# VH-VL binders against Holliday junction branch migration complex subunit RuvA (ruvA), part 20

Target 1, 202 residues: Holliday junction branch migration complex subunit RuvA (ruvA), of Salinibacter ruber (q2s5c8)
Amino acid sequence: MIDYVSGTLVDKTTDSALVDVNGLGYRVHVPTSTYKRLPDTDEEVTLHTYHYLREDDESLYGFATKAERTVFETMTGVSRVGPKLALSALSAMTPTELRDHVMEGDKSRLTQISGVGTKTADRLIVELRDRLADLDVLEDTSPLSGGSDARAEARADALEALTELGLSKADAERSIRQVLRDNAGIQSADELVRRALKADQE
Key: E = the ipSAE of ESMFold2; O = the ipSAE of OpenDDE; V2 = 0.75 times the mean of E and O plus 0.25 times the DockQ between their complexes.

## First folded at step 12 (VH-VL; framework fv_tocilizumab)

Design q01 (at its last look DockQ between E and O 0.54; V2 from the best seeds 0.00; counts 0 for: pae E 7.4 > 2)
Fold by ESMFold2, look of step 12:
Structure q01 (fold): chain C 202 residues (1-202), chain A 124 residues (1-124), chain B 107 residues (1-107)
Amino acid sequence: as target 1 above (202 residues)
Amino acid sequence: QVQLQESGPGLVRPSQTLSLTCTVSGYSISSDYYWSWVRQPPGRGLEWIGYIYYSGSTTYNPSLKSRVTMLRDTSKNQFSLRLSSVTAADTAVYYCARDDYYYTSGDTYPFDYWGQGSLVTVSS
Amino acid sequence: DIQMTQSPSSLSASVGDRVTITCRASQSISSYLNWYQQKPGKAPKLLIYAASSLQSGVPSRFSGSGSGTDFTFTISSLQPEDIATYYCQQDYDTPLTFGQGTKVEIK
């Protein structure tokens, strides 16, 4: 429903931002990590948002990145994981760090999230591992051997191209990851797409 | 609706293995929740032994970990406790219980269903 | 291991009295604390979860409060059927641990 808000930052607290959009003030709940990236008041800001609506709860949540919003949506879509826990996770670690700890089954690091005990950490590991498995294709901006900016652009372009060609986002991410695991030096989107399409064929 | 019932021998000799089975009705043990064993020595407090999560993952009390194994038979909707090398100190009432934890009002609760308990005596 | 210390270990009170039991954790457990009632010869019964939330079907005279390390359980008006031993239990980290228990008697 509301995918982003863009306007003037009127006020900020450690867990919210008030954004003025042509005379409409939107109070947007944010994780601490997004708070730390907010500009000074009176500056322009854009937040990716998620409209959380339940029978007795209506709130707008906002994030500095689409990856953070995706993690929030994924987490709140898991039974018995609410917005408070999802915000705590994003306040404590990046989407990539969260995914890695979930995939590794690292309860010790997950319990460092405010409000997460051992039983909650067990739940996160079991319930989220499949849902976060392909997140690292979108989040991996780290340089791969052979050049950081060009590779990041090629990976993003290849993902877009493969999804436009009809692959699901998950399949495209998986194919690109497989190609890059075998061919770390590729910096051309055309080459990534070509190899990913061959890897996808049976 | 949900019911848990312990079964197994009431007398076990020292150094043998204690085996108990919890039969669950009204809910599938592979659908959700933590499925736990808790024991209570006569006249003493409660001690958590461990749980098996609905995924099959197990977690045991470190004080018992070297002697404890939990297994399940999902086709019979049962989960079991094996405690090896028992001594008189293992004499207790053994309970199975369903456990979950979430803060949402009206949702599932920690140890919300308990079995009736099974006394196991360790003596020669 | 997170150790739970209950106080007192036993108490006697008259019908209608307000009863208070305290529970202290050896480290912060946020609000991951539960209270159980155990009557003689019976399995424990959950009364309070998440420090202050009343389990369905439990009378409103039972209540809980606290967070962090210090927790309180209260029976606002003791009834004859409340003769039992009460346990706190932390649900923050494994091993899950119980307090030593508080035996409540009427006289």
Scores: ipSAE 0.030, ipTM 0.553, lowest interface PAE 7.4, mean pLDDT 83
Fold by OpenDDE, look of step 12:
Structure q01 (fold): chain C 202 residues (1-202), chain A 124 residues (1-124), chain B 107 residues (1-107)
Amino acid sequence: as target 1 above (202 residues)
Amino acid sequence: QVQLQESGPGLVRPSQTLSLTCTVSGYSISSDYYWSWVRQPPGRGLEWIGYIYYSGSTTYNPSLKSRVTMLRDTSKNQFSLRLSSVTAADTAVYYCARDDYYYTSGDTYPFDYWGQGSLVTVSS
Amino acid sequence: DIQMTQSPSSLSASVGDRVTITCRASQSISSYLNWYQQKPGKAPKLLIYAASSLQSGVPSRFSGSGSGTDFTFTISSLQPEDIATYYCQQDYDTPLTFGQGTKVEIK
């Protein structure tokens, strides 16, 4: 439903952001990693959001990167893993780190997550191993600019698309850089992807 | 209904290996939960030995880790306990149980099903 | 390991009395505490989980409270069938540990 929230950051706490969108304020739960990346109040911000809808709970969760949101969704899709635990995990480690620890079965690292004991770690390892392994892109360095940096967003989306097409992250980044060097005015992810693929073939 | 039943010898000689099997009915041990062993010396309290997760992963009490082995036979829906190098201190009623951890939804319960217990006496 | 200390080790009360048992953890265990009732020759029975949640089918005279390190188990009105040993158990992390137990008797 609500896939992103873009507007003016009105308030922030260690675990939430209040974003004004044309006079409507959205309280968004955020992990510490996203909190640290939030701009100052009265600045523009864009959060990737997951609209959590349950019979007795409606909440909005927001993330700096799509990867974080994806991991959050993946985690909360597992039984006995709720939003709180998912946020704690993303606060304690990056999506990549989480994946690595899960893949390695590293209980000692997973139990460093607030609220995670050995039992929970066992469950995370078993339930998330395949799910996280299937995720192609777990890193995103895109800024939290509120629609003001269309180029940055296009770049991030293009990077994701290229990697999904089988390019390595490094190669995708190189190609995108080259395209943008030659065409600084490109603000479309599709155009970036198209040109990057062409450039990579030349 | 879920039922657990311990089976094995009631007498073990010192330095030998204690072996018990827990047979589970009404639920597959490979589906979910932490399948645990707990023991209780006569007239004393409860000591957690360890669990084998539904995935087969094991976690043991560090105090017994060097001597404990838990296995499972999913085809028989059984999980077992082996305790090596037993002494008189290992004389106890041994319980198998189904365990879980609580989370915010409140629909999971710790140690909700237990076996009747099996007394194992270590004696020459 | 997390040590669980119960108090008292034993108590004797009259039918209808309020009975209180305390359990202290050596470190914070949040609300990951369970209470069990064990009658002679029987396996423990879960009464309270998550510090204060009453297990299904358990009489309402049983209750639990607390968080962090200090927890309380209460029988509001002791009944003859409540004669048993009660244990607290932390479920925060492994190894799972139990209190030493409290033997409850009727005068």
Scores: ipSAE 0.716, ipTM 0.881, lowest interface PAE 0.7, mean pLDDT 92
ESMFold2 (binder alone), look of step 12: mean pLDDT 90; pTM 0.919

Design q02 (at its last look DockQ between E and O 0.42; V2 from the best seeds 0.00; counts 0 for: pae E 7.5 > 2)
Fold by OpenDDE, look of step 12:
Structure q02 (fold): chain C 202 residues (1-202), chain A 124 residues (1-124), chain B 107 residues (1-107)
Amino acid sequence: as target 1 above (202 residues)
Amino acid sequence: QVQLQESGPGLVRPSQTLSLTCTVSGYSISSDYYWSWVRQPPGRGLEWIGYIYYSGSTTYNPSLKSRVTMLRDTSKNQFSLRLSSVTAADTAVYYCARDDYYYTSGDTYYFDYWGQGSLVTVSS
Amino acid sequence: DIQMTQSPSSLSASVGDRVTITCRASQSISSYLNWYQQKPGKAPKLLIYAASSLQSGVPSRFSGSGSGTDFTFTISSLQPEDIATYYCQQDYDTPLTFGQGTKVEIK
C-alpha cells in the first residue's frame, strides 16, 4: 500500500494537495491541520498517506504526522465512520485532544467537529475509547519534510550546518527553501549550505 | 425482517407511572443503533422522548428527563419506557422505533422501523 | 433545542398537482433532515433521509432538497394514496425534533 507520497507540491486547496512524483500527479485529501503545514507550490513535500482502496473507490489521504495517520486509520476502521468524518475530526483537534475527549466522554467538545451531533459523539465515544487507548504514542513532532530520503537528509544536515554558522533556524530554512526552489536537483548538504550562504551575502 | 411491538397498559391514573415495553425481533438491540421512544398526543405532532443506545447508554429529551427512565433487557431483546407522575398531557400514542444510520458523505440517522404504536390514556 | 418550522400547516390540491412543503431549522443542521409520511392510525414512514436521499421502495415522485436551515419536500404529481400528514425531522442534535406537520388533502 502507498505509505507516503514524496515530490513537488503542484497545487493545494483547503482539503487537498496535488503532488508531482516523477511526472505522475497524486491528489491527496488532507485535513485542515495538514493543509496549514503544507509548503508553497513548487516546493518539495512528503506526506504520510493512507491508501483507501475499495472496489468502487480508490483515494489517498495524507497527513503531516504519523500520529494523524494512525488516528485516521483507527477511526475509519470503525463501522460507519468514513474518511470524511475522520478528516473533520483531525481538522478540529489533534490526535491527543481527540483521545482525551473520547476518554473523558466529553460530548460537548466532540460536537465541535463539523457534522458531529450528540448521537455521533456517543458513537465515537463508545467505538473509539478502547481503540484510542491502545495507541501508545499520539504525539508526533516530526516536521513535514520534502523530497526523497536523500534530499531530506541533505536538508536536515544543511539546516544544522547553517545554524551552527550563526543563522537563525528560520533564516536557514528560508534560504534552503529558496535554493531548492531555484535548484530542485540538489541532493548534497554541502551544496545547499554553499548556495544558501552565497544568497545570504547578496 | 426487523419488527418492533409495543406492549403495556392502555390506561394509567394521574400521578402514577406509565410503563411500556418494546419487543424487537429480527435484530439484537445490543448489536447496534439507537432504540427510541416517540409519542404523539391525539391530533398533535410528534415528540421524541429519548433513546437507549446499543451500548446501554441513554439520552432523554430535557423536557421529560426528570420523569423518564429507559431500560433494556438484552436476554429478551426488549427495551422499556417508564414515565413517572403522569398527567392528562401525557395521553398519547407511544411508538418505539429504531433510529438507524447510513453513511455516504457523512453519518445520517433516521427512524427506519417503527412499532404500530400503543395508545396510553391518562384518566382518573 | 433546534426548532423545526413547517409551511404550510395544511394544503389541499388536485390529483396530479405539484405539492411543495418547506421546513426551516432555527440553526444550521447541515443535511441532517428527514421527511416522514404518516397516514391516519399508522406510524410514520420514512420517505427522505439526509435531506435529499430517497428511501428504498419509495416512489420517485417524492423528493427533498436543501441544506443548512432551509429545506423543501416535493411531490411532483400528487396521488390519492398520498393523503397524509408529512413531518420534517432533524437528527443533527438532541433532542431530536420534528416539525409541526403538514396535512395534505385532495380536492
Scores: ipSAE 0.109, ipTM 0.662, lowest interface PAE 3.2, mean pLDDT 89
Fold by ESMFold2, look of step 12:
Structure q02 (fold): chain C 202 residues (1-202), chain A 124 residues (1-124), chain B 107 residues (1-107)
Amino acid sequence: as target 1 above (202 residues)
Amino acid sequence: QVQLQESGPGLVRPSQTLSLTCTVSGYSISSDYYWSWVRQPPGRGLEWIGYIYYSGSTTYNPSLKSRVTMLRDTSKNQFSLRLSSVTAADTAVYYCARDDYYYTSGDTYYFDYWGQGSLVTVSS
Amino acid sequence: DIQMTQSPSSLSASVGDRVTITCRASQSISSYLNWYQQKPGKAPKLLIYAASSLQSGVPSRFSGSGSGTDFTFTISSLQPEDIATYYCQQDYDTPLTFGQGTKVEIK
């Protein structure tokens, strides 16, 4: 079983990461939430993985946090809940949000997940309630390993620039966090500042 | 092999209650799946009535919801349909069916096993 | 409710012909669409699920395609045993709904 992959991030899309591990390229399917936390290409990355193996399908799924992987494993262990549905759930909400909606029986919120109608929401509530209640699903806000130095510098520079332009420290940090969640590949402080100012004005 | 069999009266008088039972063999109705009733008026298409989930929860077609009740008897491996206050418009072949899916297709559902159907006529 | 509209209501074709049936949903249902065959006096039988996936034991001359609102069911080479009425059915949300049916006959 492949428990993690660690190597150079060669390419990324909103639903996958290509990681070069000593000359082997692993395509790892990721939820959007993990995509947003990936470093820039050509930087090192480590993803917590789940190796999904069926007679007619083999895929590697990857997550920024162990909590996300645990939710994925728990969901795909439920009858009639496959990996695409589990990824859709993690793309739509955090592990903590998912647990809360399941525990509260919030069908209306669960049906906002792509591929989830009333029937599927009922199954998620019934099947996951006890399995998720015992999980420590604190959201991990840490940057991914292997890619944090250049991004950390760009973030620090952008924070300083935004405060010099008149934003409060709280507003600047919130805006930068939002921009990086939506596009984790930005390496330029100038680009971060420009996007953060646009988002703050809206 | 999973088999479903409808049973119940073939003739029901107007304003009475239509009652049908589906007996399932080859699979326990409390283990998984949705267990459904579907009807087909003579010469017409198919209409879903409702289902009962393996946990016991029910969902009914809104067009019939005020008149329909579904129950299960897990000791006999049966689920049942009651439709109250029937009229001639309720004359149909009534099918029970299992609502299943394949694991690799995501959360897609389909009716993979059907009973042979039971004609129920509502007439005075 | 999601309405399913099939076309045509009936068709007649020769053995060996390619036949096509369409099904339109009143709103997007992604690929959550099934096709059933119903022979006279019998219960429906599942042929295709998830718009294009062939059920086990179903001959390969049957196929389906489409997503969103527009779906197509095809018999690549009509056989005598294919005389039946064909129904589409959405499983996107409740109430589960069927198309009106398409009766297929051989000339």
Scores: ipSAE 0.025, ipTM 0.553, lowest interface PAE 7.5, mean pLDDT 84
ESMFold2 (binder alone), look of step 12: mean pLDDT 91; pTM 0.928

Design q03 (from z02 with heavy chain E110D P111A Y114I; at its last look DockQ between E and O 0.58; V2 from the best seeds 0.00; counts 0 for: pae E 2.6 > 2)
Fold by OpenDDE, look of step 12:
Structure q03 (fold): chain C 202 residues (1-202), chain A 125 residues (1-125), chain B 107 residues (1-107)
Amino acid sequence: as target 1 above (202 residues)
Amino acid sequence: QVQLQESGPGLVRPSQTLSLTCTVSGYSISSDYYWSWVRQPPGRGLEWIGYIYYSGSTTYNPSLKSRVTMLRDTSKNQFSLRLSSVTAADTAVYYCARDDYYYTSGDTYDAFDIWGQGSLVTVSS
Amino acid sequence: DIQMTQSPSSLSASVGDRVTITCRASQSISSYLNWYQQKPGKAPKLLIYAASSLQSGVPSRFSGSGSGTDFTFTISSLQPEDIATYYCQQDYDTPLTFGQGTKVEIK
């Protein structure tokens, strides 16, 4: 329902952001990873959000990247995983790290998540292994502030576009890196995609 | 309603293998939950032996791991316990139990909400 | 392994008395703590889950509190049918472990 919140950051805590959107304040729960990326108060911010709706719980969760939101949605889509656990996981590790540890069955790493014991780690592995494996793009370097880094945004958009065109994430990233290495001044996603595809054909 | 019932021999000789089966009715063991074995020596406390997850994944108590095997038969809706090389110390009432989960305050917690009646197994020559 | 230590091991109280049992974990288990009632010759019965949540069908005189390492189980008004042994159990890490039990009797 609410896929993003964009406005002025009014307040922030270690686990939440208050964003003013034309006079309406949204309290958004955020993982530590997103908190660390938040701008200063009175600055503009855009969060990727998930509107969590349950019978006795309505909350808004926000993330710096689409990948984090996707992982959050994937995790909370499992009956045995609540939003608190999902936030803890994303606070402790990146989406890619989480996926890798789950895929590898690395309980020692998963138990580093606050509130996660061995049993919960087992649960995460069983319940999320296939679900996380199906996720294509788990990396996003987009800034939270709109327009602050056009290059980063272009890169992220290009990566998404290339993967949608059928390239693997790894191949897309490799191609983009190569293009940017050869052409450091590119700030257009379209140009990155065009050149990446051309390079892949050569 | 969901019910669990233990079955197996009540007497086992030393060094032999203890074998018990838990028959579950009213719910498929392949649908959800942890399915556990817990034992209680006469006049003593409770000891968790292990569980088999609905997916078939097993986890055992390290103190018994080398001797414990848990299996499931989804066609019969049963899960079983095998304990090898038994001694008098393995004499106990053995319970099968369902380890269910609950959602509260944004987290999920587990607890043994349904138990079998228990089966006494005596190890004696 | 996480050790669960209950106190006291046994107690005797009068009908209507407030009964308190404590359970300490050797390390933090967050709120992954359950309380069970076991009557002689019967299987344990779940009373409290997640440290403080009352299981469905359980009388309201039973309650639990605590988090981390220290937990408390309370019977606000002891009844004759409450004669039993009570166990705490952590569900945070494997192996799952129980307290040694508290035997509750009526004077």
Scores: ipSAE 0.605, ipTM 0.804, lowest interface PAE 0.9, mean pLDDT 92
Fold by ESMFold2, look of step 12:
Structure q03 (fold): chain C 202 residues (1-202), chain A 125 residues (1-125), chain B 107 residues (1-107)
Amino acid sequence: as target 1 above (202 residues)
Amino acid sequence: QVQLQESGPGLVRPSQTLSLTCTVSGYSISSDYYWSWVRQPPGRGLEWIGYIYYSGSTTYNPSLKSRVTMLRDTSKNQFSLRLSSVTAADTAVYYCARDDYYYTSGDTYDAFDIWGQGSLVTVSS
Amino acid sequence: DIQMTQSPSSLSASVGDRVTITCRASQSISSYLNWYQQKPGKAPKLLIYAASSLQSGVPSRFSGSGSGTDFTFTISSLQPEDIATYYCQQDYDTPLTFGQGTKVEIK
């Protein structure tokens, strides 16, 4: 049972990542959206994984976000929907976009997915509408690279944004420091800015 | 064992509506699959007309779209083809067919695995 | 619309010959290509799906290959019962389209 892999990114292609976990190399199939978020080779990476098992198929799939994994699992749980189709959908759309288009029956948008024609779009709408209706598909925008890198980038971006909004650098740094003292895990520059502005106004 | 059987008039006059019914035995048309009509003019190739999905959703060949309607009667396990304003060019053997799916290499692929025997419809004065 | 072009339109061969039919799509259809056999006076019969997968109950002398735009259908050793017209068909997108057919006869 493999729920995530965390280790050194040895190699990557547009549809796979090879992650070394203390001498064990895990080849993980990924959608293009996750590929675009992978760090450079030799950097640390953590992927949310799904161990796909069928009578004639065993593969490990990996995702930047839990929402993507949930959508993949939901899609492949439908017998007429295979892992290649699920990856194509997640490569073309966010989980939220996919759910919305399926719920609305937007065949025109679904046919924009590579490998999805009218017939496949009909299939997706019919098979997935009820399964996707109430799922939490909120997308995590945090980078896959090491957590310290993502937090540092968010802090730098927030500092720049606050100074552009009129705070002195000293005030902006103090506000960001205070927000992070209360919320150490924030990795979104937008959220840092919003919270820092609220704290500064108080 | 699933079987498909076409029925309907063999002769239709120009400008009338061609109407054919496919009766399915051994499987419910509302349970799964795409259910299609395909025609073949005498001595010519095959032309897909349209399908009705088990959900009731329909898609038609654009070349015929303004003239074609497909319906189903789930209580009789039948799906039907209506082609309006026919001409001699609509003379053909009409087949109904099940469009099944196959899983291989991580994907699904569709093909017409079961066909009716065909019904010749002649459009003539 | 995705146009399917078969070659040749007809052929004659001797029993035991290898027969090859090609099919070209006007755009990439990945492996969404099927091959059907139609004997005179009969409905088409599925032989090959997904470009190369043999339908259950079909003799192993039939095979298919290709992906993208170019596909090949082969009868490794032609038999008298193989007299028929053969059609390729794409199932990538609607309208579903067939090649014009290849009539195969025995010399």
Scores: ipSAE 0.464, ipTM 0.723, lowest interface PAE 2.6, mean pLDDT 86
ESMFold2 (binder alone), look of step 12: mean pLDDT 94; pTM 0.956

## First folded at step 13 (VH-VL; framework fv_tocilizumab)

Design s01 (from q03 with heavy chain T108Y, light chain D91S; at its last look DockQ between E and O 0.62; V2 from the best seeds 0.69)
Fold by OpenDDE, look of step 13:
Structure s01 (fold): chain C 202 residues (1-202), chain A 125 residues (1-125), chain B 107 residues (1-107)
Amino acid sequence: as target 1 above (202 residues)
Amino acid sequence: QVQLQESGPGLVRPSQTLSLTCTVSGYSISSDYYWSWVRQPPGRGLEWIGYIYYSGSTTYNPSLKSRVTMLRDTSKNQFSLRLSSVTAADTAVYYCARDDYYYTSGDYYDAFDIWGQGSLVTVSS
Amino acid sequence: DIQMTQSPSSLSASVGDRVTITCRASQSISSYLNWYQQKPGKAPKLLIYAASSLQSGVPSRFSGSGSGTDFTFTISSLQPEDIATYYCQQSYDTPLTFGQGTKVEIK
């Protein structure tokens, strides 16, 4: 389904990101670990996402790394483990740490997760030990920059060029944002500047 | 429909072992859920004794842990409670119950949703 | 162990009255709080789970609220068939523990 969201970060809270993708805003639930890695608003961002679908619950969850998404998917795939618990776990510890604590049956560490008591810790150990054992939980420390480096560079260069042409930084940013909403595939500063200037004249 | 029924002797002598069995119908105890024992002394409140998980793992109330043993017989779809070295303080109605989980607001929460009718066990001096 | 304290221990009210029972946990239990009704000579019956969710088949006059340490159970309009003892129960941590109960009678 929705495996990633790439666009402009419009807003962020401690537990969510709002990403604009060609005029559509996606509210994505994120663990604290991902929140800490989010760029500033109006910057490009790419999140690995899991589209959680139930009869009475549809939500989008996003992660900085594929490992986190995989663990989230694995956790929510077992009986009686909800997405809120999974997010809490990933907020409290890394995928590697979670795997290790589950494998070791370390209830004392698992109960440090918000909302996890001894009973839930026991359940996590029973339900996830085998499933987490075989997972590749290698972490990707790459920045959450959305799109290609080329796009980010083009945006930065275009912003500089527009400000040099006399536009305020705020106006330049707005114009570039509008251009990218209309065409997210642009990776040339010259093209961004050209279209931004045209849009500003209209 | 899932039903639970307690069975066992209603009288136990002091220092002996209290033994009760819960027969479950309509659902296999090895498939899911926590299968629990709860007791209630006459005129008093409820005390959780412990549970046996569908996997077979057990967890007991620390106050009773040294005296409590819970087993299951999957072939008979039953789980049992044994309480050793009983005293008058162990006189109570004993309930078996299913501890199930409910999904709401992104999390699962457990509750005792199905109970047996209860079995009175009196420890006579 | 997490201690659950109910208030009051007993109450008497008239038919149609609003009845409120409180339950306090010795530590935060998030929303892992259930409410049961027990009639004389019967097993407890689940009324509310997850602090505020109404169990299927339970009349809408019953409700629950709260999170963390303080919880409330409410009967909006007391009926004669509601004569019973009500218990809160935390499912956050083992051992699972119950409140001492609240006996509800009709005047």
Scores: ipSAE 0.707, ipTM 0.829, lowest interface PAE 0.7, mean pLDDT 92
Fold by ESMFold2, look of step 13:
Structure s01 (fold): chain C 202 residues (1-202), chain A 125 residues (1-125), chain B 107 residues (1-107)
Amino acid sequence: as target 1 above (202 residues)
Amino acid sequence: QVQLQESGPGLVRPSQTLSLTCTVSGYSISSDYYWSWVRQPPGRGLEWIGYIYYSGSTTYNPSLKSRVTMLRDTSKNQFSLRLSSVTAADTAVYYCARDDYYYTSGDYYDAFDIWGQGSLVTVSS
Amino acid sequence: DIQMTQSPSSLSASVGDRVTITCRASQSISSYLNWYQQKPGKAPKLLIYAASSLQSGVPSRFSGSGSGTDFTFTISSLQPEDIATYYCQQSYDTPLTFGQGTKVEIK
C-alpha cells in the first residue's frame, strides 16, 4: 500500500530511517545494506517500502532497491519466515547472493546470517528455492547503489592520503574537487589521489 | 485433536533393524510442520533422532546418520523410523513428536508441542 | 553440535518454594530455547518456548528468561503436581539437543 517514501532524511540508525514527507515523519525499518546507502541527514532520500501487517505486528520496511523489497516480500510471504529474519538476510548479503546460496543449498553460507542456525537455514532452502529461482534480482540493484557513501568514502580516504603526503587539507580538498568536477564517476581512492597529485602540481 | 501414536515391536534382537511407525490423526503430515523421532534410554535424557519436514525433506542426527532412515506414507498419514544394526545401547522409549512454530517479535520459533505416548523398545537376546 | 548444560541435576524443595533451574548453551542460540516437563512414565510436555513465552494452558507460576547462552527457568511457587524432570532444548541448530535434565522433588 505504501510503495515508496520520498522526503528529507531526519534521522538514521543502523536499522531505521526517519523520513519527513511534508510534515509527516515516517520511521522505516531498513537492512544494514540500505543504511549504508542512506545520505547524510537533512538530505533528500527515496526508499522503496513494504507495509507489513499482521494482527499483532505493523511496521513499515524500506529498501534502497526494488530488488531488495521484492526479496523481502517474497521471504515474508513464506510460512515461518518473519520480517526480522528477512531483514537479517538482506543485511548480510545481496539479493543475488541470497538467491544463489538458496539455489545451491549452501547451508554453511546461510548460517552466517545473524540469528540463522542450521535448522532455519535448511528451512530457507526448502521454502525459498522455487520462489527465488525465477526472480530477477539483478534488474533493480544499480539505481540506488551508485550512492553517495561509496564516493564519500573514496573522497575521505583520498583526503587522508593526500594530507599524509604533505598537502594541506585545503589544498587536498581543492585538488579532489577539481578531479571530481572533471571525472565525476571515480570511486577509487587510489585513482583520486593519483589524479589529485597531478592537479596540485600547477 | 491432533494425536500421534507409536507402533512397532517392543523387542528387537542385536544386529537387527528397529522399525517404528507413527500414526498421525487429525492433521495431514504433508500439510505443515516437522515430524520428529526422539528417544530416551531408561533413566536417561532425551536424544533427537531426526525429522521429516512437511515437504518431504529429512534431517538426521549425525551420531546416528549411518544407521537411520525415516520415511513417510502420506496415504496412511504415517511416518516411520528404521534404525539398523541395533545394540543394547539402543534400548529406549521412542517418541514421535510434532515440531510446531510460534510467531513473536518479528520471528518464528519452533518447539515440540505434541508427543506420542512413547514406545519402549528393548534390544536383547 | 550445541551442548546444553543444566544446573542443578536434581533438587528437593518444599511446597511454596521458588525453584530456579539454569541452562547454558555452548554457543549463542539467540532465543531458540524451550523448556519441557516430564513426569515419570509420561511423554515430555512443552512449558516454555522462545526462551520466555508461556505455552497455552500452562500455569503462570512457570516462567523463563535469557537469551544467547544463559537461560533460566523458574517455578514461582512449587506445587505437589510439579514433581517431574525438567529439560531445556535448543531449536537453533540440528542436531536438536536437550540438557541432561533436572529432577525436582518435594521435601
Scores: ipSAE 0.711, ipTM 0.868, lowest interface PAE 1.1, mean pLDDT 87
ESMFold2 (binder alone), look of step 13: mean pLDDT 94; pTM 0.958

